# VH-VL binders against Mediator of RNA polymerase II transcription subunit 18 (MED18): the designs that were tried, part 15

Target 1, 219 residues: Mediator of RNA polymerase II transcription subunit 18 (MED18), of Arabidopsis thaliana (Mouse-ear cress) (q9sjz6)
Amino acid sequence: MSMECVVQGIIETQHVEALEILLQGLCGVQRERLRVHELCLRSGPNLGVVSSEVRLLCDLDQPEPTWTVKHVGGAMRGAGADQISVLVRNMIESKVSKNALRMFYALGYKLDHELLKVGFAFHFQRTAHISVSVSSVNKMPKVHAIDEAVPVTPGMQIVDVTAPATSENYSEVAAAVSSFCEFLAPLVHLSKPSISTGVVPTAAAAAASLMSDGGGTTL
Short names: E, the ipSAE of ESMFold2; O, the ipSAE of OpenDDE; V2, 0.75 times the mean of E and O plus 0.25 times the DockQ between their complexes.

## First folded at step 5 (VH-VL; framework fv_roconkibart)

Design j2 (from g4 with heavy chain S31Y N57K T59K, light chain E33D; at its last look DockQ between E and O 0.41; V2 from the best seeds 0.00; counts 0 for: pae E 4.2 > 2)
Fold by OpenDDE, look of step 5:
Structure j2 (fold): chain C 219 residues (1-219), chain A 121 residues (1-121), chain B 112 residues (1-112)
Amino acid sequence: as target 1 above (219 residues)
Amino acid sequence: QVQLVQSGAEVKKPGASVKVSCKASGYTFTYYAMNWMRQAPGQGLEWMGWINTNTGKPKYADKFQGRVTFTLDTSISTAYMELSRLRSDDTAVYYCARDSYDFWSGYFDYWGQGTLVTVSS
Amino acid sequence: DVVMTQSPLSLPVTLGQPASISCRSSQSLVYSDGNTYLHWYLQKPGQSPQLLIYKVSNRDSGVPDRFSGSGSGTDFTLKISRVEAEDVGVYYCMQGTHWPYTFGQGTKLEIK
């Protein structure tokens, strides 16, 4: 089974440069530009006990935009899951055609909200394939109006640390992500997505909450 | 070898509080959540909740919410369960048990020896 | 809460004979990951419970192969192919799929 390890945090824009420098040193790879149009889709009938989410991501930083579908499944849970600082969830990712949105609409999915994430990312390989992204979260006043995108959380950016995993190695991947995140702790408060820390919500969560027509988890 | 050693038996009056300790050894204490269960005499097992041994964040079963408190002393790899406003029906053997390293759901791979708490007037 | 119902509650068995314990849940124990978090514990007389089977059919370390777990959805079974004297105790099924975790009533296995 395909999984994903995720940690997310927020950082003030004024501290992003410091984080970038830190990440450059830690990751040992070059920064990549990040411009992603993200569409969050909801399906009426949810399969399974835990609701799943479909996200379509368009990489706009390519001469020809490429689309990726992410099917985000249920998160690991229980005392063990709570014990670790990394969220582990079912996730299936695949590249899709530019017509993927139409396909999902035909399947009965509806657009919940869309975001434009702009920033940078580091992708490196250690024990796991770890991706770190720092991005502003922007909303479109009109559907698909990317050029009119405005910040959802002005002055703040989201930090996403992700790593693909499997049912066989998620523990190791989670440990790797957790260990890596310890280095980021001085600059960014990291937590499991969708879990309230009581103090610092994630910009993504905030954005989702603000943009979801069906309501979302309030911060 | 993984071991969970609990504190000794307690006798309490109704309305009092009891605090049971569970000292862990043989593994990294902060890597595994700790669960608490109880077993009334001649009865089955009842799950009370768990505590994150890293953060100290507890999760209580609804039945015990507001009356039970899980705490830690990580310096000595010890978890504590305090039950307040004791009633006669709280008489039971209380167990700590380590949560398995299966993150999808918990089962308990190691148990303490149990602590008898007797509540009587 | 998920109700776990074991049967029988008392199980007298002759040494060397097989034993079977049933555990039924009030709702499906299949989690979204496709796994079923039904576990079995044995509490020997005067001892703490010990893990026997986890996730329906996986024997814990040190558990003899005469123990086997099976089932799906809401119906589960623990089997002992040849009961030994050391198998005496109370067996509990437990579900870990739903909050809160719940146990069966226990099945007391005794030697005839």
Scores: ipSAE 0.336, ipTM 0.736, lowest interface PAE 1.3, mean pLDDT 89
Fold by ESMFold2, look of step 5:
Structure j2 (fold): chain C 219 residues (1-219), chain A 121 residues (1-121), chain B 112 residues (1-112)
Amino acid sequence: as target 1 above (219 residues)
Amino acid sequence: QVQLVQSGAEVKKPGASVKVSCKASGYTFTYYAMNWMRQAPGQGLEWMGWINTNTGKPKYADKFQGRVTFTLDTSISTAYMELSRLRSDDTAVYYCARDSYDFWSGYFDYWGQGTLVTVSS
Amino acid sequence: DVVMTQSPLSLPVTLGQPASISCRSSQSLVYSDGNTYLHWYLQKPGQSPQLLIYKVSNRDSGVPDRFSGSGSGTDFTLKISRVEAEDVGVYYCMQGTHWPYTFGQGTKLEIK
């Protein structure tokens, strides 16, 4: 039922200002600051036959941090996925309280990895509601030690483009995202993110996966 | 509404090649992959591969790799299948079929009428 | 390649009576997303195949409800609750879970 369209890319930090200027011109909206603590949780074997992945997102750019749960489901497959230049996947998002982390631990989830993303975003409406973020991805040397975070890939930033979709309109949303990405092509190459069923990448693995997309790793 | 119209029957000698066309109408051609199958006389169906109608990139079943070429002319919503170095056991009806356009692809909702290719010595 | 085995290969049926066709795969057709990509096609005499059932049990648009599909893993069944004259033809199962896509040998349904 609830879906999203996703593409990702990387950009060298020296080119981020140019991309921001381009985005300001294209989007016509105010740039928003982005400071998000992402916790990726993976279910243990006692939660059913298939392990599941949950991401808790804590928005730190608020007077009081706000929490969001993101359930990432199955992606479009086969010839249909091949026909579309963006990733289309099931995804459910909900606002939650700060107690959500404790709740998921009690349910048997385990922390797989965590990231701190710092940068900026644009949220705008065209044919579809599109969100673009440009951020440094940081890891914590100690669990939850946000104040000690260090960049995973110094000198590079991640560009994320996402748009919500439904089973009725994902084709139109995918086309809108693809069209928008063409305007960014001078500065950044955006493509489907790499995913692995039942495996959640670490911060380093995620960055390496994004950098290798342009190299055409094994299909 | 949706229609796939294939080119007419062909008679070929061993060693020749054949090119079958499949013209689509009633839908957005580049949204659906095109699959190719064949059916020898009195036999079952055999899948040959698909072509991405947006990029033109084909994928072939291993059995046909090296002998088959899928191409497109998107300006006229047409897919082509060319089979080279024909043998008598390539005698079959060749079908194009549209891949489904939903979250769960991989089944063929519309088929062409078929093109008989006869290879005789 | 995944081998799809149908039985029977020939199925004479009396009008108005039920019919059942078996399809067995050499390996599980459950994909990593939890879905099973097993499909059924009907090829009527002198015609192209037409989609009948997709993903085990979903009828294509316009397919009568006397057709039903069931099964899991490697073992699947197509049932016709009351055979009509228009049901004659060859029925094929096909798997779309594994590369390459493969079809069963076909089951020829005839009115006796």
Scores: ipSAE 0.261, ipTM 0.678, lowest interface PAE 4.2, mean pLDDT 85
ESMFold2 (binder alone), look of step 5: mean pLDDT 92; pTM 0.939

Design j3 (from g4 with heavy chain N57K S105D G106S, light chain E33D T97D; at its last look DockQ between E and O 0.44; V2 from the best seeds 0.00; counts 0 for: pae E 7.9 > 2)
Fold by ESMFold2, look of step 5:
Structure j3 (fold): chain C 219 residues (1-219), chain A 121 residues (1-121), chain B 112 residues (1-112)
Amino acid sequence: as target 1 above (219 residues)
Amino acid sequence: QVQLVQSGAEVKKPGASVKVSCKASGYTFTSYAMNWMRQAPGQGLEWMGWINTNTGKPTYADKFQGRVTFTLDTSISTAYMELSRLRSDDTAVYYCARDSYDFWDSYFDYWGQGTLVTVSS
Amino acid sequence: DVVMTQSPLSLPVTLGQPASISCRSSQSLVYSDGNTYLHWYLQKPGQSPQLLIYKVSNRDSGVPDRFSGSGSGTDFTLKISRVEAEDVGVYYCMQGDHWPYTFGQGTKLEIK
């Protein structure tokens, strides 16, 4: 029953402030800080059992860190899904206690890799509930050494646009996401996550215009 | 109101090519994929593939890979199917059909009237 | 490829009597979400096919309630509770689950 619509893009770090100003104007809501430690766990190989992966997410921007387990199911298939420019997929997400990591280790999962995502997000509603995040994805040189994290793609940040959907409304949600992405096109090209997106060639000019027009909103 | 109108019947020699058109009306053309099927005389239906009407990217059934080409003219809401190196067993009625807007699966809710292509020496 | 096998291939019926058409797939059509992607089309004499039933049991808009679909896994049935003259034609089942999409051979319904 639980689904999401997703698009992604990349933006040069020097243009992120301009994108934030644009988003503040479009969304009309206060930005939220994003600091998430992601642990990718993988079950070991054995006969008769399919290897599986689990993502544990620790939200570090809370008074007390909170944990979430996330499974991303297969993308929607068929000519209709291929027809549109957003990805529609099954997604299961649940809050868990800090003991979840110990539980998965006891079940035989092993840490495959980990990332730290740092940036900001906007959560707003128009025709659908849309979340936009802009973040640096960082790797740790040592296991769990968050303080030593370095960017995976220096000078670039990832833009994610997501919206929750159901089996009954995903077409309308996909259309809303696609329409919203058009407003971001001056600074960032957004497409299905599996497609490499280049830096928008006019982004420097667009960013300069937004910055010279007053630097931002009063929000 | 939704309507798919195909081009008229054609008679071709073996080795030639044929191009069938399918003009759509009554809906937003780029919102729905277009499928192609064929039906040999007195026989059942065979799916040939589809085209993404937004991007123009075709997907072909393996049997037709290398002989069939799907194209579009979105300015007139029209899809085309071209079949090359025709053989006598390509004699069939060719149909276009609109794919459902259902991300889980494909089924075809509106069909063209069909175009008879006869391949004979 | 998934083979779709219909029976009977020819079905003479008396007006007002029930009719039943079977469709069997060579593989299960149950998708990982629990849905079954089996569809029925009717091709009336001299016409193109038209959608009748989608996803086993859902009637398309304008399809009379005398048509019903049922089945699970690999075995599916289309029933007509009382056959009318306009019901003559060839009925096809189709699976939309496995690539490539495939149709049954057709069942020709005739008035006797």
Scores: ipSAE 0.015, ipTM 0.563, lowest interface PAE 7.9, mean pLDDT 83
Fold by OpenDDE, look of step 5:
Structure j3 (fold): chain C 219 residues (1-219), chain A 121 residues (1-121), chain B 112 residues (1-112)
Amino acid sequence: as target 1 above (219 residues)
Amino acid sequence: QVQLVQSGAEVKKPGASVKVSCKASGYTFTSYAMNWMRQAPGQGLEWMGWINTNTGKPTYADKFQGRVTFTLDTSISTAYMELSRLRSDDTAVYYCARDSYDFWDSYFDYWGQGTLVTVSS
Amino acid sequence: DVVMTQSPLSLPVTLGQPASISCRSSQSLVYSDGNTYLHWYLQKPGQSPQLLIYKVSNRDSGVPDRFSGSGSGTDFTLKISRVEAEDVGVYYCMQGDHWPYTFGQGTKLEIK
């Protein structure tokens, strides 16, 4: 089973440069530009109760924008899950055509909200393939009006630490992510994403909560 | 070998408080959540809540909210359960139990030996 | 709260004979990860509960193969192929899918 380990954090914009320097040192790889149009979809009435979220991500920093679909499934839960500082969840992603949105609409999904994330990312390999992204979260005043995007959380940026995992190695991957996050702790307010608590720990979550008209995601 | 050793039996009056300890050994204490259950005489098991042994954050079942307190002494790998405003129906064997190695499912792989708490006037 | 209902509550069994315990949940215990969070515990007389089966059908370490778990959704079964004297005790099913965790009433297995 395909999984993902996730840690999120927030950082003040004024400290982002310091974080970049730190990440450059830690990751030992070249930073990449990040400009991602993210569509969060929810199940329409005809789909019934679906436990998974569908996100469509378009990398706008490519000569030809490419789309990726992410099926975000259930998270590790319970006391054991809360014991660790990393969220582990089911996640499947695949590259899709530019018509993916239409397909999902046809399937009965509807757009919940969309975001534009702009910043940079580091992709490196340790015990796990870890991706660290630092980005501003922006909303569009009109649907798909990317050029008119405005910051949702001015002065703050979101830090996403993610690593793909499997049912066989998620513990090791989680440990790797956790260990890596310790280095970020001085600069980044890190948290394990938690939807159940009602606490908005990250800018992305904050953005989502502000843009979503309801229907909380259940873990 | 994983072991959970609880404190001895307690006899309390109604309205009093009781604090039960659970000392863990044989594993990294802060790596596994600790759960508390109780069992009234001749009755089934009741889950009371759990505590994050790393952060110290407790989670209580609604039934016990405001009356139970979970705490830790990580220096000695010990979890504590304190139940206040004791009633006769609080008479039970109280158990600590570790969450399983598999973090997904919150089943309890190791249990303490139990602590009998008797509440009587 | 999810109600766990076991049957029977009392189970007298002859040594060497099979035993079967049913557990029903008031709600589905299937999670989005595809797992079903139904577990079985055995509490032997005068002892603490011990894990027997986790996630419907997985035997805990040291649990004899005469024990087996099955079921799906809301209906689950614990089976003992050949009951031994050491199997005496109270069996509890537990759901770990919904807060708060809840147990069945227990099934007391006795030797006839």
Scores: ipSAE 0.043, ipTM 0.636, lowest interface PAE 2.6, mean pLDDT 89
ESMFold2 (binder alone), look of step 5: mean pLDDT 93; pTM 0.945

Design j4 (from g4 with heavy chain N54Y T59K S105D G106S, light chain E33D; at its last look DockQ between E and O 0.44; V2 from the best seeds 0.00; counts 0 for: pae E 9.0 > 2)
Fold by OpenDDE, look of step 5:
Structure j4 (fold): chain C 219 residues (1-219), chain A 121 residues (1-121), chain B 112 residues (1-112)
Amino acid sequence: as target 1 above (219 residues)
Amino acid sequence: QVQLVQSGAEVKKPGASVKVSCKASGYTFTSYAMNWMRQAPGQGLEWMGWINTYTGNPKYADKFQGRVTFTLDTSISTAYMELSRLRSDDTAVYYCARDSYDFWDSYFDYWGQGTLVTVSS
Amino acid sequence: DVVMTQSPLSLPVTLGQPASISCRSSQSLVYSDGNTYLHWYLQKPGQSPQLLIYKVSNRDSGVPDRFSGSGSGTDFTLKISRVEAEDVGVYYCMQGTHWPYTFGQGTKLEIK
């Protein structure tokens, strides 16, 4: 089973440069530009009993925008889940065509909200493939009006630490992510994107909560 | 071998507090959450809550919220449960139990031997 | 809270005969991950509870194969194919899907 380990955090914009320097040192790779249009879709009533979140991500930094679908499934739960500082959840990611949105609409999904994330990312390989992104979260006043995007949380940026995992290695991956996040702790207010933890919500979570018509699922 | 060893039986008066300890051995203490349950005489099991042994963050069942406190001494791999404002119906055997190794699963794979707490006037 | 209802509450069994315990939940125990967190414990006389079955049908380490768990949604069953003397005790089902965790009333298995 395909999974994902996730840690989120928030950082004040004034400290982002320091974080960038830190990440450059820690990751040992070059920074990549990040400009992503995210569409968060909610399952319609006609879809299965198991609640799932679908996110469509468009990388706008490419000459030809590429779309990725992310199926976010259930997360680890209970005391065991709370024991670790990393959220582990079922996740399937695939590249899709630009018509993917239409397909999902046809399947009964509805747009919950959309975001534009702008910033940078580091991708490196250690025990796990770890991706660290630092981005501002922006909302569009009109649907798909990317050029009119405005910050949802001015002065704050979100930090996303993610790593793909499997049912066989999620513990190891989680440990790797957790260990890595310890280095970020001085600069980033880290949180586990779990409702049950009571941890400080991320800017993304805040954005999602503000934009969701019905209290949509947060990262 | 995984072992959870709890403190001895307690006799308390109503209104007093009791603190039960659970010392873990045979595994990395901070890698597994610790749960607390109780069992009144001749009755079933009741879940009280858990504590994250790494962060120290507790979660309490609503029934016990404000009256129970979970704490840790990680240096000696020990979890504590303190129940205050004791009443007669708090008389029970109290158990600590380790959460399962698999983070997806919420079950208790190892249990302490139990601690009898008797509340009587 | 999820109410777990076991039946029977008392189960006298002849040695070598099969036994069956039912556990019903007031709501579905299927979690969003697709798993069902229904577990079975045995508390032998004068002892602490011990895990028997986790997630409906998985036997814990050291649990004899005469024990089996089954069920889905809200209805679950623990079966003992051939009851032995060491199987005497109180069996509890427990749901770990919904907070707070809740147990059944317990089923006391005795030898006739």
Scores: ipSAE 0.036, ipTM 0.624, lowest interface PAE 3.2, mean pLDDT 88
Fold by ESMFold2, look of step 5:
Structure j4 (fold): chain C 219 residues (1-219), chain A 121 residues (1-121), chain B 112 residues (1-112)
Amino acid sequence: as target 1 above (219 residues)
Amino acid sequence: QVQLVQSGAEVKKPGASVKVSCKASGYTFTSYAMNWMRQAPGQGLEWMGWINTYTGNPKYADKFQGRVTFTLDTSISTAYMELSRLRSDDTAVYYCARDSYDFWDSYFDYWGQGTLVTVSS
Amino acid sequence: DVVMTQSPLSLPVTLGQPASISCRSSQSLVYSDGNTYLHWYLQKPGQSPQLLIYKVSNRDSGVPDRFSGSGSGTDFTLKISRVEAEDVGVYYCMQGTHWPYTFGQGTKLEIK
């Protein structure tokens, strides 16, 4: 089974350069540019039926844009999820053709929202394969109008730390991610993102997610 | 070997409080949540809630909210359950149980021996 | 709270014969991820409960294969294909789909 460990945080734009320098020193690898058009799709014409969400990612930093499908499934729940300091969830991704959007529409998916993420990433190996991205998240005032994008989080950037995991190793991967996140303090505080959003939060929603996310218990 | 050892039986008057301990051994205490259940004499099991053993954050079943407190002493791998304003219908065997920490699920794979708390006039 | 109803409450069985215990929930136990969080425990005389079956049909390690679980939605069954003397005790179902977690009232299995 394919899974990922995820934490997310917010950093003020004024501190991004310091974080980049820290990450370059820690990771010992080349910074990669990040420019991705993200389309978030949801299934189901009836909102009361179990639905799924799919992200189509178009990497605009390639000579020819490449497409990836990322299916974000259910997260760990209950006392087990509460015990882990990172979000662990099912996730499947694979390369697809540029016609994937039309295919998902034909299957009954609808566009929920879209974002443009611009920034940088580091990909490195320690005890786990960890990816860190720092990006401004932008929304389009008109569908697909990426040249008209405006920041969702002005003055702030989103820090994402992810690592692939399996049902056999997610505890080790979660520990590695948690340990890595401590090393990034005091520049950024990283915690579980909201499980149910499917949307990159606004600055206020991201802060609320950082304070409130404790797992899948209903209260 | 995983083992949960609870404190001994207690007799209390109505209105008093009781604090039951559960000492864990044979595993990394802070890696598994601790659950609490009770069983009235001759009756079934009732789930009371759990505590996150890493953060110390408890979560309680609504029935017990306001009367029960879960705490930890991680230096000795011990969880505590305190029940206040005791009533005669709180007479029960109280159990601690380790959460399975399964990918999608919560089930209790190791249980303490139980602690009888008797509330009588 | 989700009510878990077991039947029978008392189950005398001849050694070597099959036994079947029913558990019914007042709400569907299918979670939004498609999984069903229904578990079975055995409390032998004078002992603490022990896990038998998790998530409807998965036996815990060391549980004999004569124990099996089945069911879906709101109706679940624990079966013992050949009852042995060590199987005496009280069997509980538990649901972990809805807050708070709740147990059935128990089924006492005894040798007749």
Scores: ipSAE 0.011, ipTM 0.574, lowest interface PAE 9.0, mean pLDDT 83
ESMFold2 (binder alone), look of step 5: mean pLDDT 94; pTM 0.955

